VHH binders against UPF0764 protein C16orf89 homolog. Designs and how they scored, part 4

Target 1, 326 residues: UPF0764 protein C16orf89 homolog, of Danio rerio (Zebrafish) (Brachydanio rerio) (a7mcs3)
Amino acid sequence: DVIDNILMSLSKGITYFDMQGSNINLDGVVGYIILQAQLREATRTWPHSDFLSLSQRAAAISMLKRLSKSLSTAASTLQETDPKYFKEFEPILDSSFWSLPGEWSSTDPSLVYTSVRAMECYDEHMSDKCMTFLLGTWKDNGTPCIVTKTCRDTMTQFGCPHYSLSHQLLYFMIGTMKGCSKMLKGDLRLSRVNITVGHYKRIFCSNMMKSNQDIFKNSLTGQMQDIFIENILLCGLVGFSDFYKLDWLQSILTWQDQEAGCFGKEEDISHIFEEFLDAPHKRVKRREKTLTDGCSSHMTGVAVSALGGFLNFYLSEQDITKRPII

## First folded at step 20 (VHH; from D21 with I62V S63E)

Design F23
Fold by ESMFold2, fold request of step 26:
Structure F23 (fold): chain B 326 residues (1-326), chain A 123 residues (1-123)
Amino acid sequence: as target 1 above (326 residues)
Amino acid sequence: DVQLVESGGGLVQPGGSLRLSCAASGFTFSSYAVGWFRQAPGKEREFIGAISGSGDSTFYAVEEKGRFTISRDNSKNTLYLQMNSLRPEDTAVYYCAKATGWPFYDESSYDYWGQGTLVTVSS
């Protein structure tokens, strides 16, 4: 049963958070915040009442309760250890900030870029700054929904790879969830084409799908696993259900450390080599923290929230017999 | 081979309407975006709009929104352009084209073009 396998993996991920949550950075904690939103929705709308479904729902309720308690303490720790970053991103540390999809849609391969840049288009400092303008946290009591020309140009440019691309989508997601949609459009004077927020999300996710297909075809290695999962998390959260592929789920489940419940131990070795050999590519990746047990905060966070997305997707199938078997 | 054949052009009075068709063959139509361009005498070819392979996303040049509607029928391998409220400045040869990817407003994104159909808007 695919639901059981997802719940078992999430339980291990929540146990990891119980034990290590005070050491997980803000980016990792956001992943658990999103999972909290996903578990709240799943438990609220659980579609079946047979014995197995009731047992599954009870497990999800128990996990939600444990997670909520651990998140309270983790947030307090972040406020003390990283107060500037905490203040800038505090609004997204609330599960009610994260909207879950009401409808499922699909990406479109015809929207894939004609060319993709070899290097990331901008670094994490740029993307973080642009997001604080949307959130209104760029200063104390700042006005939200500010879209500067630099941020508009950066976040609407096409052809960006990997983390530049995923953060462009995240920018539009945060802007939408904050209520800034009217401010989110490209520079009409330059393009002369009406490109809506919905268009941008589909273009970005169609390219994130292409990227994931290429990564999957070329044998997933530790250094590419993180962006692979992030793309599933973000585009699934927007509502692109073609990211919820069984063989992709099976791969994610394989990458979990069965004892610790975390992700990214292979990434620890690749991270060290990436620092040594190719530092420029690393700068675009959102804040990374390798824990003393070798786990990646970021990869663990995106993995649990991606799995939460799989959970909600498979639960939305009303006919249990149509759910895939792992 | 890839072929795109426009039809439906002709003479129309200002304020009138026309529907153009583009019959496609030689490729998997539903896998590619297709677009409409036009070229008035003595001017550069300009983008009118495009529709994604699935048909779920349509894109229009700002100047043309509201008057033109792009659609496709993947079962018939046909792209359409409905033009309403036509003006004399809409007089041009209209081309359909096959895109290789995004962005659809760049001519460099297109690898095959039809021969065009003439639309004349005149009293």
Scores: ipSAE 0.853, ipTM 0.947, lowest interface PAE 0.4, mean pLDDT 88
Fold by OpenDDE, look of step 23:
Structure F23 (fold): chain B 326 residues (1-326), chain A 123 residues (1-123)
Amino acid sequence: as target 1 above (326 residues)
Amino acid sequence: DVQLVESGGGLVQPGGSLRLSCAASGFTFSSYAVGWFRQAPGKEREFIGAISGSGDSTFYAVEEKGRFTISRDNSKNTLYLQMNSLRPEDTAVYYCAKATGWPFYDESSYDYWGQGTLVTVSS
């Protein structure tokens, strides 16, 4: 049963977090925060009441309780160990910040870019800064939903690959969840058409879909696993259900360390990031943390959250009698 | 062979409406976005709007939003342009085109073009 497999994986991931949560970086913790939101929704709206379903729901409730406790500890630790970043992104360390999809849609292959840049469009500093403007955390008591020309131009640039693409989507997601209604206001580019925030999200996810398809088709090397999963997490969270493919799920489940419950143990994720960025756009490693056991904080958080997305999708769309068997 | 054939052009009075059609053949129509362009005498060709392969996403030039509507019928391999409140400055040859991908507002994103249909707005 696909639900059982997801729950088993999540249980391992949460167990890992129980042990290592205080060592997980902010990005990883965000992943677990999203998972908390997903599990809350799953348990609230569990669609079936047969014996198996009730058992699965009970397991999810138990996981949610454990996760909630561990998240409190992890957040406190982050506040102490990385107070600057904690302050900047504190608003997204609340599960209530993250909205889950109410309806599902599919990406559109016709929206794939005619050309894609070989290198990342910008570095982590740039994206972080732009996100803090949206969150209002760019300074103490800062005004939220600020969109500078630089941020607008950067985050609306087409043809960006890999993490610059995923962070463009994240930028718009954060804006939406924050309630920013005028993210595109002030765009004076004459060559632009009336493109909405919804359009951007669809365009980005359509290209992320293409990226994932190419990754899956060619090779699922450790270097590409992280961005692959991140794309699923983000676009799935936006509401594109075609990211929740069964064969993708099966692959992701095989990437989990079955003993520790973490992800990214075999690869240094920091090297992955450096591979995609040129010298001028190097990712800031402040948030990147390989744990002492070799696991990746980022990939682990992203993976468990993506799996939470799979869970909610299958609960919403699958009849118990028609659940895929992995 | 890929073919796009526009129809529906003609003479219309200011304030009038006109619906253009573009019949497509030679490719999987629903897999590609298609767009409308126009070229007035002595002017450069300009983007009007485009619609994604599925039809779920439409994009318009800012100037045309609300006045022009683009739709498609994938079962008929046909693209449509509904034009309302037409003005003399809308006089142009209107072209449909097949897009290879995003961005749809860039002519370089299109690989096949129709022959065009003339729309004349005059009293």
Scores: ipSAE 0.908, ipTM 0.967, lowest interface PAE 0.4, mean pLDDT 92
Fold by ESMFold2, look of step 23:
Structure F23 (fold): chain B 326 residues (1-326), chain A 123 residues (1-123)
Amino acid sequence: as target 1 above (326 residues)
Amino acid sequence: DVQLVESGGGLVQPGGSLRLSCAASGFTFSSYAVGWFRQAPGKEREFIGAISGSGDSTFYAVEEKGRFTISRDNSKNTLYLQMNSLRPEDTAVYYCAKATGWPFYDESSYDYWGQGTLVTVSS
């Protein structure tokens, strides 16, 4: 049962958070916040009442209780250890901030870029700054929904790869969830074409789908696993259900450390492999924290929230006999 | 092998309507976006609008918003352009084209073009 496999993996991920949550950075904690939102929705709307479904729901309720307790502790710790970053991103550390999809849609391969840049278009500092303008946290008592020309140009630039691309989508997601959609409409004076927020999201996710297909087919390494999962998390959260592929789920499940419950453990061969990688593959610098046990805060966060998305997707299939069998 | 053939052009009075068709062959029509362009006498070719392969997303030049509607019928391999409230400045040769990817407003995104169909708006 695919639901059981997802719940087992999430239980391990929540146990990891219970043990290590105060050591996980803000980026990792956001992943668990999104999972909290996903579990609340799943337990509220669980579709069936047979014995198996009731057992699965009970497990999810238990996990939600454990997670909520651990999140309270982790949030307090973040406020103490990184108060500036916490203040800048405090609004997204609330599960009610994150909208879950109300309906499912599909990406469109005809929207894939004619060419993709070899290098990231901007760094994490730029994307973080632009997001604080949306959130109103760019200064004390800042006005929210500020879309500067620089941020508009950066976040609507086409052809960006990997993390630049995913953060462009995230920018529009945060803006939408904060209520900034009217301010997000960009003017492409050179093109003079109306492009809506919905258009941007579909264009970005269609390209994130193409990127994931390439990663899965050709070069699924530890480094690319992180962006692969992030693309599933973000585009699934927008509502693009074609990201919820069984073989992609099976791969994510195999990447979990079975003892620790985390993702992204450093591997000696991957360290050597990175030494020989070409410089153009250098990704956007992130606030990564490698914990004492070698786990990646970011990859663990995106993995548990992506799995939460898989959970909600498969639960939305009202005929349980049509759910995939693993 | 790839072919795009426009039809439906002709003479129409100001304020009138016209529906153009573009018959496509030689490629998997539903896998590619297709667009409409036009070239008026003495002017550069300009983007009118495009529609994604699935038909779920349509894009229009700002100046054409509200008067023109792009649609496609993937079962018939046909792209359409419905033009309403026509004006003399809409007089142009209208071209359909096959996109290879985004962005659809850039001519360099298109690899195959139709021969064009003339639309004349005059009393």
Scores: ipSAE 0.830, ipTM 0.940, lowest interface PAE 0.5, mean pLDDT 87
Fold by ESMFold2, look of step 20:
Structure F23 (fold): chain B 326 residues (1-326), chain A 123 residues (1-123)
Amino acid sequence: as target 1 above (326 residues)
Amino acid sequence: DVQLVESGGGLVQPGGSLRLSCAASGFTFSSYAVGWFRQAPGKEREFIGAISGSGDSTFYAVEEKGRFTISRDNSKNTLYLQMNSLRPEDTAVYYCAKATGWPFYDESSYDYWGQGTLVTVSS
């Protein structure tokens, strides 16, 4: 039963958070915040068709209660250890900030870029700054929904790879969830084409799908695992259910450290060697932190929230006999 | 042998409507975005709009102000352009084209073009 496998993995991830939450940075904690939103929705809408469903829901309720308590503690720790970053991103540390999809859609291969740049288009500093303008946290009592020309140009440019691409989507997601949709429009000056927020999200996710398909076919190592999962998390949250593929789920489940419950422990030195040879796609993630136990805060965060997305997707299938078995 | 054949052009009075069709063959139609362009005498070819392979996303040049509607029927391998409230400025040869990817408003994204169909808007 795919639901049982997801719940077992999430339980291990929550246990890891119980034990290591004070060492997980803000980016990782956001992953657990999104999981909290996903578990709240799942437990609210869980089907009641048999004894197995009732026991699964009870397990999810128990995990949600534990997670909620641990998250309040982790937020306090973040405020102490990284107060500036905490203040800038405090709004997204609330599960009610994160909207879950009400409808499912699919990406479109015809929206894939004709060419993709070899290097990341911008760094994490630029991405974070643009997001603080949306959130209104760029200064004390700042106005939200500020879209500067630099941020518009950066976040609407096409052809960006990997983390530049995923953060462009995240920018539009945060803007939408904050209520900034009117201010996100405005690319008409350059292209003379009407491109809506929905168009941007589908274009970005269609390219994130292409990237994931290439990663899955060609390599499933280290840093590629992190962006692979991030693409699933973000596009799944937007509502692109074609990211919720069984073989992709099975791969994610395999990458979890079964003892610690985290993700991102190094298992193969070939990944490290390739990173040291100056990979053509630079990282643009917010702040990556490798914990002392070898776990990645970011990869653990995106993995538990991606799994929460898989949970909600498979629960939305009303005929439980059509759910895959693993 | 990719082929795109426009039809439905002709003479229309100002304020009238016209529906153009583009019959596609020689490729998997539903896998590719397709677009409409036009070229008035003495002017550069300009983007009108495009529709993604699935048909779920449509894109329009801002100048159209909702007068034009693009659709596709993947079961018939046909792209359509519905033009309403036509004006003399819409007089042009209208082309359909097959895109290889995004962005659809750049001509460099298109690898095959139809022969064009003439639309004349006059009294």
Scores: ipSAE 0.828, ipTM 0.940, lowest interface PAE 0.5, mean pLDDT 88

Design F23
Fold by OpenDDE, fold request of step 26:
Structure F23 (fold): chain B 326 residues (1-326), chain A 123 residues (1-123)
Amino acid sequence: as target 1 above (326 residues)
Amino acid sequence: DVQLVESGGGLVQPGGSLRLSCAASGFTFSSYAVGWFRQAPGKEREFIGAISGSGDSTFYAVEEKGRFTISRDNSKNTLYLQMNSLRPEDTAVYYCAKATGWPFYDESSYDYWGQGTLVTVSS
């Protein structure tokens, strides 16, 4: 069933992480941290007690144990190799930081933008900085939940595409998980209505849904696969179940290197970067680390996390007979 | 043809309540957000609020939040505006409109408008 397929893929991904975890960058490790949270939840709430279900749960428990060990090593390595970045995002490298959805909802197509910008709205440095203000890691012992005018204006602008859109969502997710209650306070823009954090999340995910639908209809190559999966990961974490489409899952599973267990291996990332550099559209530069084996650190992280989301989604179905076979 | 027809306007006393309706036709109603606007004499048209296609998300102008409630019945292709604690300043022609997408607070996001219904708040 679909659970077996997901577990098989995750097992491969975790095996890869066990071998290459010390070489995976912080962004990739965050994905595995999220997976750790997802697996903990899955094993805690695993439905049914039939033989197959117990076997699946046992497998997930074993995976969790392996992953936990590998994460400890990876985190230590990051602290040594990238201490500045580690310090800035250390709070999100704890699986307990990440809240999983307790209920499901669907995106709303009517919230799709009338117009989308051709270029990314901002670079990753801007979003990182804004996130550190929320986390309180912008300086040693910094005050958390700080929202500067620049960050507020940047993270609330509409019409942003691709990673700038996903990072807007991530910004609000981090704020929510950190317990920041006044993220929109001080917004004096007269043109804006009373939009809540929940509204922003729904608007962003509705547009991410549209983006994914468009991507899925077209060529799914390289970076497009990455953003596609990232959108599923983030919006799924927020609680939008309509991102967990079976046909999307099937596609994602085919993108995994079946030998190594990683994602993004077959694309010359250098070529992609060159193409993007030549493209009139400035994309948010991601700290993408191509591993020596050709795998993408970031794509691997987001993929296994997205798959963890799929796992929990399908486990939430009480009727086991409704599980699809792929 | 897309049509939006407002109804329910009239004369009301200060502090009173009024419920406006907007009947929609000519498009898949549940697939589009719809909104309310108003225009007072000698003033520009202003956004009141809007509701998403599914009805799960409502957006209000800051000054109207809590006093006005927008809802919809997709089975009847009807948009509603419940107005409470009405004031003389609420006197205006009220319009419903069909949105093409976000943002709902921008008039340019709307492609069809009703003829409007007059609401007069006076003692």
Scores: ipSAE 0.913, ipTM 0.968, lowest interface PAE 0.4, mean pLDDT 93
Fold by OpenDDE, last read:
Structure F23 (fold): chain B 326 residues (1-326), chain A 123 residues (1-123)
Amino acid sequence: as target 1 above (326 residues)
Amino acid sequence: DVQLVESGGGLVQPGGSLRLSCAASGFTFSSYAVGWFRQAPGKEREFIGAISGSGDSTFYAVEEKGRFTISRDNSKNTLYLQMNSLRPEDTAVYYCAKATGWPFYDESSYDYWGQGTLVTVSS
């Protein structure tokens, strides 16, 4: 069933991490941290009504144990190899930081933008900086939940495409998880309406849904696979269940290297996106690392965490007979 | 053909309440956001609020929040505007409109408009 397929894929991904975890960059490790949180939740809430479910749960518990061990090593390595970046994002390298959705909702197509910008709205340095202000890691012992005018204006800008859009969502997710209550304070635009953080998340995910639909229809290659999966990961984490489509899952599973267990192998992710849009784009992706074996650190982390989301979604169905067969 | 027809306008005293309706036809109502605008004599049209297709997201102009409530009944293809504590400055022609997408506060996001209904607030 679908659970077995997901577990098989995750097992391969975790095996890869066991071997290559010390070479995975911070962004990739964050994906595995999210997976850790997802597996903890899955194993905690796993239905125990039949032998198959018990076996699957046992497998997931074993995976969680392996992953936890590898994450400790990977985190230590990151602290040594990239201490500055590690310090900036250390708070999100704890699985307890990541809240999983308690309820499911669906995106609203009516919230899709009337127009989308051709270029990314900002670069990764801008988004990283804004996130560090939320986390309080912009300096040693920094005050958290700081929202500068620049960050507010940038992260609330509508019409941003692709990674700038996903990072806007991530920004609000981080703010929410950190417990920031005044993320929109200071927005005094008279012509504006009272838009809440919840509204922004819904707007962003609705547009990410549209983006994914377009990607799925037109092209699922190269860097487009990465952003496609990232959108699923982030909006799924926010609680939009309509991202967990079976046909999307099937596609994602085919993108995994079946021998190594990684994603993005032999694909140049760093330059394809800009070329695809035939326009100069500011780089907005988080730091990415292509490993010596050709795998993408970022895509691998994003993929396994997205799959963890699929796992929890399908486990929420109590009737095992309703689980799809892939 | 897409059609939006406002109703419920009229004369009301200051402090009074009024409920406007907008009957929609010619499109899948639940798939589109719809909004309310108003235009007072000699003034520009201004955004009041809008509601998403599902009805789960409602947006209001900051100045109108609390007095006005927007709702919709997708089974009846109808948009509503409940106005409370009306003031003379609320006197205007009120329009409902169909949005093509976000942002809902921008008139350019709307492709079809009703003819409007006049609301007069006077003692």
Scores: ipSAE 0.919, ipTM 0.970, lowest interface PAE 0.4, mean pLDDT 93
Fold by OpenDDE, look of step 20:
Structure F23 (fold): chain B 326 residues (1-326), chain A 123 residues (1-123)
Amino acid sequence: as target 1 above (326 residues)
Amino acid sequence: DVQLVESGGGLVQPGGSLRLSCAASGFTFSSYAVGWFRQAPGKEREFIGAISGSGDSTFYAVEEKGRFTISRDNSKNTLYLQMNSLRPEDTAVYYCAKATGWPFYDESSYDYWGQGTLVTVSS
């Protein structure tokens, strides 16, 4: 069934992490941290106690144990190799930081933008900086939940495409998980209506849904695969269940290197990102680390996390007979 | 053909309440957001609020201060505007409109408009 397929894929991904975890960059490690949180929840709330279900749960528990050990090692390595970046994002390298959805909802197609910008709205450095303000890691012992005008204006801008859109969502997610209650305070723009953080999340995910639908209808390049999966990870994590489509899952599973267990091996995704970003809005080089085996650290982390989301979604179905067979 | 028809306008005293309706036809109502605008004499048309296709998301102009409530019944293809605590400055022609997408507060996001219904708030 679908659970077995997901678990098999995750097992491969975790095996890969066991071997290459010390070489995976922070973004990739964050993906595995999220997976850790997802597996903890899955094993805690596993809904069925039949023989097959118990076997699946046991497998997940075993994976969780393995992953936990590897994460400790990977985190230590990151702290040593990139202490500055580690310090900036250390709070999100804890699985307890990541909240999982308590309920499911669907995106709303009516919230799709009338127009989308052709280029990214901002670079990754900008989004990282804004996130550190929320986390309080912008300096040593920094005050958390700081929202600068620049960050507010940038992260609330509509019409942003691709990673600028996904990072807008991530910004609000981090704010929410950190417990920041005044994310939109100080917005004096008279042209704006009363838009809540919840509205922003729904708007962003609705547009990410549209993006994924379009991507799925067209040819999926390596870069497109990466953003496609990232959208599923983030919006699924927010609680939009309509991202967990079976046909999307099937596609994602085919993108995994079946021998190594990683993702993004066929295309140097880093070069693609650079090329797309070399337009006037030079996205600062994602610290994309292509591993020696050709795998993408970012895509691998994002993919296993997304798959963890799929796992929890399908486990939330109480009627086991409704689980798809793939 | 897409059609939006407002109703429910009329004369009301200050402090009174009024409920406007907008009957929609010619498109899949639940697939589109719809909004309310108004235009007072000698003033520009202004956004009141809008509701997403599913009805799960409502957006209001900051100035409405919770006096107005927008709702929809997708089974009836009808949009509603409940107005409470009406004031003379609320006197205007009220328009229903079909949105093409976000942002709902921008008139340019709308492709079809009703003929409007007059609301007069006077003692």
Scores: ipSAE 0.912, ipTM 0.968, lowest interface PAE 0.4, mean pLDDT 92
Fold by ESMFold2, fold request of step 26:
Structure F23 (fold): chain B 326 residues (1-326), chain A 123 residues (1-123)
Amino acid sequence: as target 1 above (326 residues)
Amino acid sequence: DVQLVESGGGLVQPGGSLRLSCAASGFTFSSYAVGWFRQAPGKEREFIGAISGSGDSTFYAVEEKGRFTISRDNSKNTLYLQMNSLRPEDTAVYYCAKATGWPFYDESSYDYWGQGTLVTVSS
């Protein structure tokens, strides 16, 4: 039963968060915030017509309670350890901020870029700054929904790879969820073609799908696993259900550390050396942090929330006999 | 063996309507976006609009201001352009084209073009 496999993986991920939540950075905690929203929706809509579905729903309710308690502690810790970043991104640390899809759609391969740049188009500092303008946290009592020319040009340019592409999508997602859609539409008329917010999301996710297909065929290294999962998380949240592929789910489940319950753990002596030295900050990701146990905060966060997306997708399939078995 | 053949052009009065068709062959039609361009005498060819392979996304140049509608019928391998409220400035040769990818408003995104069909809007 695919639902049971997902629930077992999520339980391990929540147990990891119980033990390590104070050490997980803001980017990782956001993944668990999204999972909280996903579990809340799943328990609300879960069919309860037989003993098995009642048992699965009860497990999900229990996990939601555990997660909610651990998130309260983690939020307090983030406020203490990184107060500036916490203040800038506090609005997205609330599960009610994150809208879940009401309908499923598919990407379109004809929207894939004719050419893709070899290097990331911008760094994490640029994307964070642009998001604070949307959130209104760019200064004390700042006006939300500000779209500067620099941010518009950066976030609407085409041909960006990997994390700059996924963060372009995230920018439009945050703008939509904050209620900035009218401002985004007005500023999007700078091109000679009418391109809507919905168009941007489909173009970005169609390219994220192409990227994932290429990654899956050619190389599933640890570095590519993180962006592969992030693309599933983000485009699934927008409602592109063609990201919820069985073989992609099976790969994600294989990458979980069965003892710790986290993701991104590299099994070599390099993690011991990192205990002796500062790990460099990665500018192409949102403040990545490697823990002393070798786990990645970011990869763990995107993995649990991607799995939450798979859960909600398979629950929406009312014919239980069509749910895959792993 | 890719072919794109426009039809439906002709003389039409200002304020009138016209529907252009583009019959496609030699490729898997539903896998590719297709678009409409036009070229008025003495001017550069300009983008009118395009529709994605699935038909789920349509894109229009801002200059059209809602007068034109693009659609496709993947079962007939045919692209359509419905033009309403026609003006003398719409007089041009209209081309359909096959895109290789995004962005659809860039001519470099297109690898095959039709021969064109003339639309004349005059009193």
Scores: ipSAE 0.842, ipTM 0.945, lowest interface PAE 0.5, mean pLDDT 87

